VHH binders against Short-chain dehydrogenase TIC 32, chloroplastic (TIC32). Designs and how they scored, part 32

Target 1, 322 residues: Short-chain dehydrogenase TIC 32, chloroplastic (TIC32), of Arabidopsis thaliana (Mouse-ear cress) (a2rvm0)
Amino acid sequence: MWFFGSKGASGFSSRSTAEEVTHGVDGTGLTAIVTGASSGIGVETARVLSLRGVHVVMAVRNTDSGAKVKEDIVKQVPGAKLDVMELDLSSMQSVRKFASEYKSTGLPLNLLINNAGIMACPFMLSKDNIELQFATNHLGHFLLTKLLLDTMKSTSRESKREGRIVNLSSEAHRFSYPEGVRFDKINDKSSYSSMRAYGQSKLCNVLHANELTKQLKEDGVNITANSLHPGAIMTNLGRYFNPYLAVAVGAVAKYILKSVPQGAATTCYVALNPQVAGVSGEYFQDSNIAKPLPLVKDTELAKKVWDFSTKLTDSQSGESSS
Key: E = the ipSAE of ESMFold2; O = the ipSAE of OpenDDE; V2 = 0.75 times the mean of E and O plus 0.25 times the DockQ between their complexes.

## First folded at step 19 (VHH)

Design a24 (from o5 with D106E; framework vhh_vobarilizumab_d1; at its last look DockQ between E and O 0.06; V2 from the best seeds 0.00; counts 0 for: pae O 9.0 > 2, placed apart)
Fold by ESMFold2, look of step 19:
Structure a24 (fold): chain B 322 residues (1-322), chain A 123 residues (1-123)
Amino acid sequence: as target 1 above (322 residues)
Amino acid sequence: EVQLVESGGGLVQPGGSLRLSCAASGFTFSDYGMAWYRQAPGKGRELVADISSGGSTYYADSVKGRFTISRDNAKNTLYLQMNSLRPEDTAVYYCARESYDIFTGETEYFDYWGQGTLVTVSS
């Protein structure tokens, strides 16, 4: 049977690793934020970016866990430049505090990797009274990006280096609610589906990157915005199976699931590979441009989601968007 | 079958203390992160505190310095020590088990919840 994915136009495949897709790339002088950098592919993303010389700020909910991950990476990559900062994407107050603290450091920002996410089973609201998956996966990153965009613009102008915004989405974006995005029903408990709500949040991440692309081009700004699906990732199999079954499941799963290094590849490719220079408003899979759900091409929907998200994030703090 | 059973709720005056317990069964408790959530009448569930399998803790700003989450892996029990209680702490408190998202490699997927225990803070 066939044991590797087919290589695409990039020269990479579903089996390519984050190290492979960034081989030979010099990231020295770049600064990145990686959200969710204390978890599986977020850890590998931070590790490989730092291996390529990027100064990585790990934006994590639990800074103790983040500190342990930082220590492990520094042991693997002598000279790695890593910082850990607290960020809870489910809380707009936390996002605003993070952005304010980041700006106070005076650090530049070249790469914004919107990686973190959750899947929640029961219906839950954030402390901002917004359905939790939408609040965490989409609105938290929407607000973070909005608050840091001026820093990214000034960094791009002064360094003359392309800024890159990378939104982690999922193939689950194809399986949102039938209406696509539930503007008036975001908090409707009676019809809530945990998997469709996840898909909705990930659809909004694609639409966010597409609307960003439009606005950044109109402003003449050298910053790109792209979205991606990292693949189905083989993690934590031993927690669900006894040792003998876990080995057997792992052996079969390697034909359809990615390892963590393979799962981080598309993110690192989009963030750092020179092949992606000037590419914006695209959806990536397996380190190649892929075709998302056709609905993401609807520019009116992307604008509507943007305006809806602006209203929700401004109504919690009174800040206006423009 | 996974079960989470909360206890320790009750009526308490402002400034008082309570200790909540969550008895866990049907899984290897030490392998999982655990959390406390609460839900006030007419509001959504909000995270109060969580603790990783390795013992790292997180607290919502509203409870920092007043509440302490802990776990006893030998007894398969999660605890929440609540001190300096305020009327706004009145809620049903839920124990939750964290899971890992196999699909995307992301974290923070809660796949099991308890039935809840009521805490009422009033004069």
Scores: ipSAE 0.012, ipTM 0.398, lowest interface PAE 8.5, mean pLDDT 84
Fold by OpenDDE, look of step 19:
Structure a24 (fold): chain B 322 residues (1-322), chain A 123 residues (1-123)
Amino acid sequence: as target 1 above (322 residues)
Amino acid sequence: EVQLVESGGGLVQPGGSLRLSCAASGFTFSDYGMAWYRQAPGKGRELVADISSGGSTYYADSVKGRFTISRDNAKNTLYLQMNSLRPEDTAVYYCARESYDIFTGETEYFDYWGQGTLVTVSS
């Protein structure tokens, strides 16, 4: 656990910023999609990718919010090329629409940053009648990745550059349900735990990346897929702690909580840093390879999640066509 | 105003027991999941146990079989029964409320925290 700012094998630590881990990297000619690019780590990711010359498509739920963020980034990064497109990951229809629209642009796709997510919400169903965290954090990204994968393959072949899929997971993946993934109880309100459901969705992000790695290897394409824990982002302590506790924990909090630039570091590291070249199927933390829950190495589970997710996304498509 | 106030901490010998309480106010307690965290000196904050609004529980491996998280919605109170305490359980224990619908590029599991209560397990 890199809690004290020690540098790992990568030369980076929990204190490293997104700019630091991408220093010297030229992303010119690359195109990236960043989901959830209208807030938090997504914004910083979009900014830093842009800073490095990457054309960034901001996939956001609220395009007005995205536009404002774009404007801010452009002010900070002269010459930044950013697009804003609507994407609601909780809606398979929206995901399909986004993918279709993206393909219609003719843009290449080198980097897919599956960053958006929700956490610890009450039990809710998505527009597709799926538990919202699972729908948003996992299925949305699963479908998005599936729909854009051919574009990524074509891009990789044509550009002769490695494509990278980056799934933002979380250490919360360790706190899934005891079963790991509750395939038969995804929508079971009676046994719902907001935290475990979050963990489950994030576990699926890791498993998704691992299964992708296997498939990509089998397909012989130059695309990697990795997952990561971004870290806990520094927020206003006043929102979380009473004044006394805020003072007491303030000195410690700086070691536990990351700033937004620090929070985006691992994402940007995995997305752009040459040290990650050829690395696939790994879980990253603090811009270093980390050990995820052993369960994520279960290839059968990964396959099962893949099949389950495929079934869910296919069924929705069939229903929409009828 | 949302408030969480922990109590019940103190000094206990190894093998002893403590019961922590967290009094919640300023929100509909029954609608939220709650959790206990702890932070030992020089260590990061770690999840000890959580309980959903529906009563589903989770325990860290280190406390399974020893600790029990529970809630009384009528009293707006969260509890942590700690049995068979060990020196390694020494920490400040925090009560936390699960976050409400945070759309993230951020990792925030909880949106409100108590002041913490110190538990010291020592011979």
Scores: ipSAE 0.007, ipTM 0.275, lowest interface PAE 9.0, mean pLDDT 88
ESMFold2 (binder alone), look of step 19: mean pLDDT 82; pTM 0.821

Design a25 (from o5 with E1Q P14A A35G G44Q A60G S62F D72G L78V R86S P87V L118Q; framework vhh_7ocj_1; at its last look DockQ between E and O 0.50; V2 from the best seeds 0.00; counts 0 for: pae E 2.3 > 2)
Fold by ESMFold2, look of step 19:
Structure a25 (fold): chain B 322 residues (1-322), chain A 123 residues (1-123)
Amino acid sequence: as target 1 above (322 residues)
Amino acid sequence: QVQLVESGGGLVQAGGSLRLSCAASGFTFSDYGMGWYRQAPGKQRELVADISSGGSTYYGDFVKGRFTISRGNAKNTVYLQMNSLSVEDTAVYYCARESYDIFTGDTEYFDYWGQGTQVTVSS
């Protein structure tokens, strides 16, 4: 083992890139949705999946930006199959519209990459009157997954290819509120903590993957669900630090932060690498199985989050009505 | 500290024009996309327009070519030129800054908002 960036059991490390962890993998015939594919590691995820032959549907909030990203990827990967579709994860109406439109295309779905996220500092409510980080990072993906699961089931059955649901979490899941999940105080502005709310949303992403694993195994379907921490990425340090500190931080940041290709590696590893075949209900870091906060093993909490999320998505959308 | 200060609102006759400005401070303005949202009484906030750090623009369906978003990076300011205003455009208009998640690099959502500026259109 090396002291920094050591390879794990997978043969990959924190410094491995998305191209490296998918080298030699043939994704031809697979179809993927990648949320948040117009920025950050979502772009690199879409690029590398398409490089490996996957048909990628880029689910993005701003389709003009998405179209420009698609053009850039096609220049880099001639023959890439990319579509751009509008999705605002902070809006349940938008999620339902996206799912309905996706189903109308008749496209299969092998890989669902729940990548998009917001790290919001101030307290905000979504259009559905739900705290914005919880709504965007967790509920939007929860609803999207629920609405597309039948498509994924039919795809895995008909293609005989393993379906994979990949939930991006973060090590910040360890820093949720002391309650774990504030079911009765999701919208409480007076006690809101921007970082704890972020951690709460990412904890829910791990719990979601774990509850999915349980339900998919009970249904006997060939679909796995896993979560991951991508690492912190290094891009324009001025976004994160004031300009006066950026010079000093930039000199040392390459030893702590990942580049965008490195930040997308764990996502692409979980999505495509044959080493992950049959692996479900695990939390990944640096392209290896890692240990999350022990609380994520609480099956009662996972079920409670699931039921709470179901109630919120049904009551806001009217889906439970006849 | 991030601050967004809107100006240029007020009362205008239907068919008229207004130009809103949003002065930004506390961050490297040119690195961020910016947006304009509006909220009428009893309604949810809705997107009016946004502009990426690279200058790509996007407009809400109701705009129908009447509004133009632009940015002056040298002045740390985002603008909304509103033409052919109607009474339905009456709302508080908010400036917003594009978010940045250090774990994903995602910039699709908005994390900081101004106090808003009232636009009232009379017939």
Scores: ipSAE 0.467, ipTM 0.763, lowest interface PAE 2.3, mean pLDDT 88
Fold by OpenDDE, look of step 19:
Structure a25 (fold): chain B 322 residues (1-322), chain A 123 residues (1-123)
Amino acid sequence: as target 1 above (322 residues)
Amino acid sequence: QVQLVESGGGLVQAGGSLRLSCAASGFTFSDYGMGWYRQAPGKQRELVADISSGGSTYYGDFVKGRFTISRGNAKNTVYLQMNSLSVEDTAVYYCARESYDIFTGDTEYFDYWGQGTQVTVSS
């Protein structure tokens, strides 16, 4: 339990900052993609990775916003190498375009930080006619990871360095629908719950990482995949006018008092800290291994999510699922 | 219930001006970023401008200094002053609230939208 700033086995706590958990780490020669790097802890993640010498590609929905953030980071971190590329996770076309463009750069890929997301929005469909939270938080990242995985494999082999995939989940994964994942009702407006849909998407982030871990192991590649709860950025609880959301937030209130640097700590820890070397398929919180919902250990469910996600992404591209 | 209601749209001649308003209710307005989008016939919806909760602004490339986004927190309203309008600015303009993921602080997306207001610029 890391609730009150106590240090865990890692030596870090809920109060640790992204800089602290990466202190002494040399990220020179590494290239990272950070989705959602134009706001929130994505900014801090990009900053701290850059601070440690990582070449950071900021995958952002708004490239102008990203450019501004880049400028700020460069001012703070002299010599920082940052690129800004457009990525709308709610659009498979955008994800494919991003992946294609990234590959065209010839850049290696060591770290993939799946960070961007939307939370507890009303029922709406993505550009691909998929419930927006599922589309953005999970399916977009799923497709992105899938498309870039070969690049990561090549990079890992060539550089002889461990690749790391980091999925930002949330303790909200515990608040999914009762059945866990509603495969047949992803787009069911009548039974839609904004918070449960969020939880479902975040649950899928964990399951995605777990299935990746299995596959990566089978493939014998030196890449890890982990998920995490970043904590929460200090915010006014009054933002949540929905009583259900308020209750849900209350359930995780102990985590919502982090600063941005603290909020980015677990991400940076999992991405760069040598203590995490070789660790895959784990769920992290407060820069420590934590226990997720037992359901995430269901390998059949993880596979089912994988297959389902594959089918959805293939269907959009007109490709047959193999 | 979160509500966004746009107003101020209409027909205007090229070179003219319009001021759009978006009245927000159902949430703590000052805590959220707001934005204006537009969608022309046959085109994709595009960001016109946004303003953070802290007052930071962003404008689309096509704006070129012609538009100004502002917010009145006391009135729970976001505004879009549009000057030097051209025929190319004809579109339905939408007000939107930035989403906020409390766990990541991500605000890249929008979670609520108004019904839109038609802006037509004649030659």
Scores: ipSAE 0.545, ipTM 0.806, lowest interface PAE 0.8, mean pLDDT 91
ESMFold2 (binder alone), look of step 19: mean pLDDT 83; pTM 0.838

## First folded at step 20 (VHH; framework vhh_vobarilizumab_d1)

Design b21 (from a22 with Y58R; at its last look DockQ between E and O 0.65; V2 from the best seeds 0.00; counts 0 for: pae E 2.03 > 2)
Fold by ESMFold2, look of step 20:
Structure b21 (fold): chain B 322 residues (1-322), chain A 123 residues (1-123)
Amino acid sequence: as target 1 above (322 residues)
Amino acid sequence: EVQLVESGGGLVQPGGSLRLSCAASGFTFSDYGMAWYRQAPGKGRELVAEISSGGSTRYADSVKGRFTISRDNAKNTLYLQMNSLRPEDTAVYYCARESYDIFTGDTEYFDYWGQGTLVTVSS
């Protein structure tokens, strides 16, 4: 399919794999955190980063699953440097504990890959009384990034290597609620849409990277922040279609959907490829700079989301209240 | 619509046994990993046991050797066999289904939960 396989300016396409987009890149001496590294493209991201010499900390909700994934990766990459640490992004307490424990290890941090998420769940509140998709996909990563930013700043200065924050978003960011971000209605069950709430959370991930870019440039810090759409993964179509329709969709979808190695490519490209050195505040797709919804360039909206997220994460920091 | 309905909870003496069931409907049960969580009074939900779609299991340290998770894909039912029960096992037990993100293949979280079934361990 010539239309869907065309190379972009990077020299890579929707069909390029994570190994291909990092070929020849030496990640030795770099340390990364990958959230959600025990399933899907998070596994492949961890595998390929470790293949390129990166020391990967797999931040996972289920550490037994993480340990099994680590074992499998080490079999494929005998010299891989992998650690498994527990992280539940839906719990601010878990995020604070993870960050504290990470800092206590003394490990540097060059690459923060904010990959984990939950898609299209029914309305549910997190342990912190915040709508679950917003809490997990956006706020958990917002807080994690905030708590580790000083470590990343120190690492970039000491190592003389560019730090990179990579926020996984989705083309679904285009299909958020009509108001973009419903600041006063995040927890409004009566108007909740599972797909629009997903889109909202992913829109916030783009806005987060854009506001980070502004603040990091103002601070004169050698750390970039970018967002991306990884593509849709070629598995389990029956979860979304009846059996007959799933077969028909599958016959066409193989030309649109990505394998796991292809789905991890854009993440690994942004994380490691020298072509993206100094690139910040951009949205990537298929290992190329892409055009997001124009709304994400609204600096006032990005600041508003930042301030809103700050308030929500600060209000959970142990305030006593009736 | 996805539904998870737990049953089998009740009162049991310390050292006793209980078997929980979770009837699943509205999805292809065999395609999904499943879990049991529990919530004791005043505490958050904690993992008890997980079972993958392929049958691989994982247990919290506090229940290893005493609890067994299993599934019957023909009956769309998840089970938790609880033996050697202790007062600290008293909790509401919830059935949960793994989530799936089509863009990442991420299954680390759970998207559907049952209403729970109460297990009380006391004399």
Scores: ipSAE 0.495, ipTM 0.749, lowest interface PAE 2.0, mean pLDDT 89
Fold by OpenDDE, look of step 20:
Structure b21 (fold): chain B 322 residues (1-322), chain A 123 residues (1-123)
Amino acid sequence: as target 1 above (322 residues)
Amino acid sequence: EVQLVESGGGLVQPGGSLRLSCAASGFTFSDYGMAWYRQAPGKGRELVAEISSGGSTRYADSVKGRFTISRDNAKNTLYLQMNSLRPEDTAVYYCARESYDIFTGDTEYFDYWGQGTLVTVSS
């Protein structure tokens, strides 16, 4: 929609940086969790949020890596308040531990940036015996969001500030399995496609945000949930020699490759920009509202994904589905 | 096909040294970060050391000063030099390739693993 650097309705484009889309925004008093904040646009997201005064909790798999990144950010952003906490999205136990630890801090939660992920890996099962991409990209974030939602609700009510949930999806959501979501074949190795599985997980990110929007509206809470495509990040082309990645690159070739600051722009836009206030259940690209796959508008599918995800997370904890 | 094959494991006495190797194939080795993980009996898999594609290294606190991760891109090989070995270092050691999400640049996770090599530190 916004090719060749043209500006959209927001006034921003594919060339806009995270700093540009948050220019003038005061995030003081806000607390954010950013998953995957030790690499890629997660780092830039954490940096820019910090730059705007947001207290950022870096939820990372490796706390040493996170600590290093934190140090770097602090050098760049004097006075930045950053915490590093361990989170492995591929482990429900880790997610639960993170949520518990976070709650124990007493910190508010205004922004939840579900950013971390894995892409196009071979068929593998998570620690919970779930296909790794589905487990990591979707189910982990689903559970995390679920566990922290009450904290977000409380924070929103007490602070009288809008909470925002941001799910990093991808245009790859268009390239899921023909069925959309293969509920009965999540762990089917024989029919596994690394790229389609990735697409499926990213599709679920969108559907998750949409179902959340519905539920949040029904609950009358001042929290929004949106999904986005960050763009294709400019990286070493050698990484694309993986045939699955090559396909992915081909699939997104129509999009402009972005730098890391550009790649983090949409995330930061959705997270902090006042233009997004009150907007929920939308899919963003290049810091503008974009049109996702029509399938994501299927409310029944969204509900089915929600129920399925609930069942999986409950089964792992031994809890009964309510 | 991407393959990672660990070697160099064995029995060593406390205070001893061992060098692990991971032979990589099926991808451009130099473009990827790599890591060593280990899994002790009854414990979860934990990161031991990581090396970026650019050569930047990180270590678990438990192995800092004792272990050195390195890579030879010309040989498509990852190494772990382990010095001053302790009984608590006993584990199956795995090499792993970092995943890369082309949309987010996320490299927190790993997408390929070796079969592992056993390191036993015992008197």
Scores: ipSAE 0.640, ipTM 0.844, lowest interface PAE 0.7, mean pLDDT 92
ESMFold2 (binder alone), look of step 20: mean pLDDT 83; pTM 0.826

Design b22 (from a22 with S56D; at its last fold request DockQ between E and O 0.69; V2 from the best seeds 0.00; counts 0 for: pae E 2.1 > 2)
Fold by OpenDDE, fold request of step 23:
Structure b22 (fold): chain B 322 residues (1-322), chain A 123 residues (1-123)
Amino acid sequence: as target 1 above (322 residues)
Amino acid sequence: EVQLVESGGGLVQPGGSLRLSCAASGFTFSDYGMAWYRQAPGKGRELVAEISSGGDTYYADSVKGRFTISRDNAKNTLYLQMNSLRPEDTAVYYCARESYDIFTGDTEYFDYWGQGTLVTVSS
């Protein structure tokens, strides 16, 4: 309905920028973590959040890269509060280290932006011997969220402000394996499809947000969890010569390509816009509520993904799942 | 098809030097950041050095001051100059290309890897 620049119910469209969707919002007093904040829309997300007064912790794989981005943002946004911390989502050890370090800072946590990801890579195992896309895009964020959830709960309670978890998914979640999630074949190289594996990981991002929503409501916590499709980002076309990327571009060709500011709009809308207050368990596109794959409404599947992910993260730590 | 092919590995004595090369094909090399990783026997793969498409470099603490990552875009080749080699530098060294997510523009991770080249530092 909001394709081709038309405005949706929110008053925003596919052409809206991150600054536009957060115009007039005062994020002073809020602290956010943004994963993947050293490239792409992660940079713009960090910039715009900081522009609105949010203290942003840039969780990045390469801290030198993050530091450079930070410097640039600070030049653009006087008074911006930014920190850079190392996070490799493909390593549970790194995720745990990050979470521990973050907690040690004593900083509150109001916003968790799970933004980083890898797309359509050849079959590869992570440091934890898990298929890399699943490990990075889903399991890493799952563990990160799990480890920081109590901090978010405490922050929400103490500040009396709503916490928000934002999972960056994509329309690629529609292109998972026919089974939806292949629990017994996560590491099956013989049947591996780079794009379907990507779709699977993004599907899990949506399911993760939905399960969180359920749990948070049951716990009576003032925290929301949502997922979103950022859009396809207009960038150097030379990058699309990779056959997997070419296929991916073809698959989303029906969507309008976005600039980086436009690409970051939905993230910033979900993270900061007051229109989203109290909204949880939704899938957003073009700064509007959209309809995801019907499968994501399967609460049993969401729970199964949760339990499976819990088991994998516990096994890595040497802990037994109860 | 994206391909990365490492070369230049071998046996060297402690204190020696070695230069690794990674020949890239199947993509516009100059548009991508690249990295060297290594995996020692019985250990996990670890980052050694990274170079952005713009030429910015990063080094692991263990190799700072000894290793130099560089690139020749005209030759589609990534290099790792290794000086003052130590036994603990013994590993299979891998060349890697930065990934790209078309939905987020994320380039923080790596998607393609070479077969690796063995570097053995021993007296």
Scores: ipSAE 0.779, ipTM 0.898, lowest interface PAE 0.5, mean pLDDT 93
Fold by ESMFold2, look of step 21:
Structure b22 (fold): chain B 322 residues (1-322), chain A 123 residues (1-123)
Amino acid sequence: as target 1 above (322 residues)
Amino acid sequence: EVQLVESGGGLVQPGGSLRLSCAASGFTFSDYGMAWYRQAPGKGRELVAEISSGGDTYYADSVKGRFTISRDNAKNTLYLQMNSLRPEDTAVYYCARESYDIFTGDTEYFDYWGQGTLVTVSS
């Protein structure tokens, strides 16, 4: 028999907060990028990393909103080192601009937290003519990681500190399309399912971390790559239920859904906790190693997604119109 | 069924004013941030203004001081007051709703869009 909130092998549970899972960890000298750092668990991730001494670059779509979040964090964490930089993951041009600007600063990069996303939107194409959830959740992060990987390699080698790439996925990865990834039908409006397209993008985030693990080990590089499910967030219950049902669900939600501090815990655990040193290619839930869909272990599928993503991002690199 | 319906577009002379409205239905309007975007002929969509669920406003540099975004949560309506209009403001204007990811609480992107309303600034 097991109970909700029971501690796993890590000593942490679904109820643990980002502060709890990083208690006593000294992140001084580390630099991180957190995408989507102006809302939700991205804010809490940035806050807790900065609380532990990490220099956090908040990569956000709206820099005015990001600046407000930065101000709030600095009030809570005197001495926090935060920068705000613009990043629109749905636009490859924006991703390339961000990476170029980041490299020009000369900043090191230890931690890349691929957090941002869009969920279950109606069918639409990005500026790059790619279905929006795939473009934003997967391809934007794929390209960002590719463009910053040399910086991460140099940082890990020179500092002797382990680099960590953290891809936020979701248990929804289990509910992708039946074929797993629809390579030939990414842009097929007639068979588009908003929830399955979300699951597809999150499945690709797990596969991306697994292929990174293989390549980084082959290169002998001290950088790990892991994926995770953060849990579902209990705030804004009215968005999902009628008002009367929201009251009833709210009475039990504290046992099932996570608060924002709890939702950021697994991200911060994977990013900073010494227990995760040397751990790569794993999928985490509730600050513990968890079992993903078996399909993510298919190394041929992971390579195929990688090659497909490379082709899509390379085809855009040749655009000269502006 | 989420719907966003823009209105108030039309032809206006340079230096004139126009007010756009966006009627929202099918969701709890007060819980969401909203935005206006525009798309000029031959160009991509660009941000004009955003307003958070709490009423904080943000503006593109090109419209700051001339345009005002506002919301009336009692009427489920988003507004854009456009003053001192210029020919370069000519575009189709779109109302957009903030997305929400239940696993992360992420709201940085927009998931629902209106059909657009044309604003033409010409003598």
Scores: ipSAE 0.666, ipTM 0.865, lowest interface PAE 1.3, mean pLDDT 90
ESMFold2, look of step 20: ipSAE 0.652; ipTM 0.856
ESMFold2 (binder alone), look of step 20: mean pLDDT 83; pTM 0.827
OpenDDE, look of step 20: ipSAE 0.632; ipTM 0.844
ESMFold2 (binder alone), look of step 21: mean pLDDT 83; pTM 0.829
OpenDDE, look of step 21: ipSAE 0.527; ipTM 0.797
ESMFold2, fold request of step 23: ipSAE 0.518, 0.000, 0.479; ipTM 0.801, 0.355, 0.792
ESMFold2 (binder alone), fold request of step 23: mean pLDDT 84, 83, 83; pTM 0.836, 0.831, 0.833
OpenDDE, fold request of step 23: ipSAE 0.729, 0.743; ipTM 0.879, 0.882

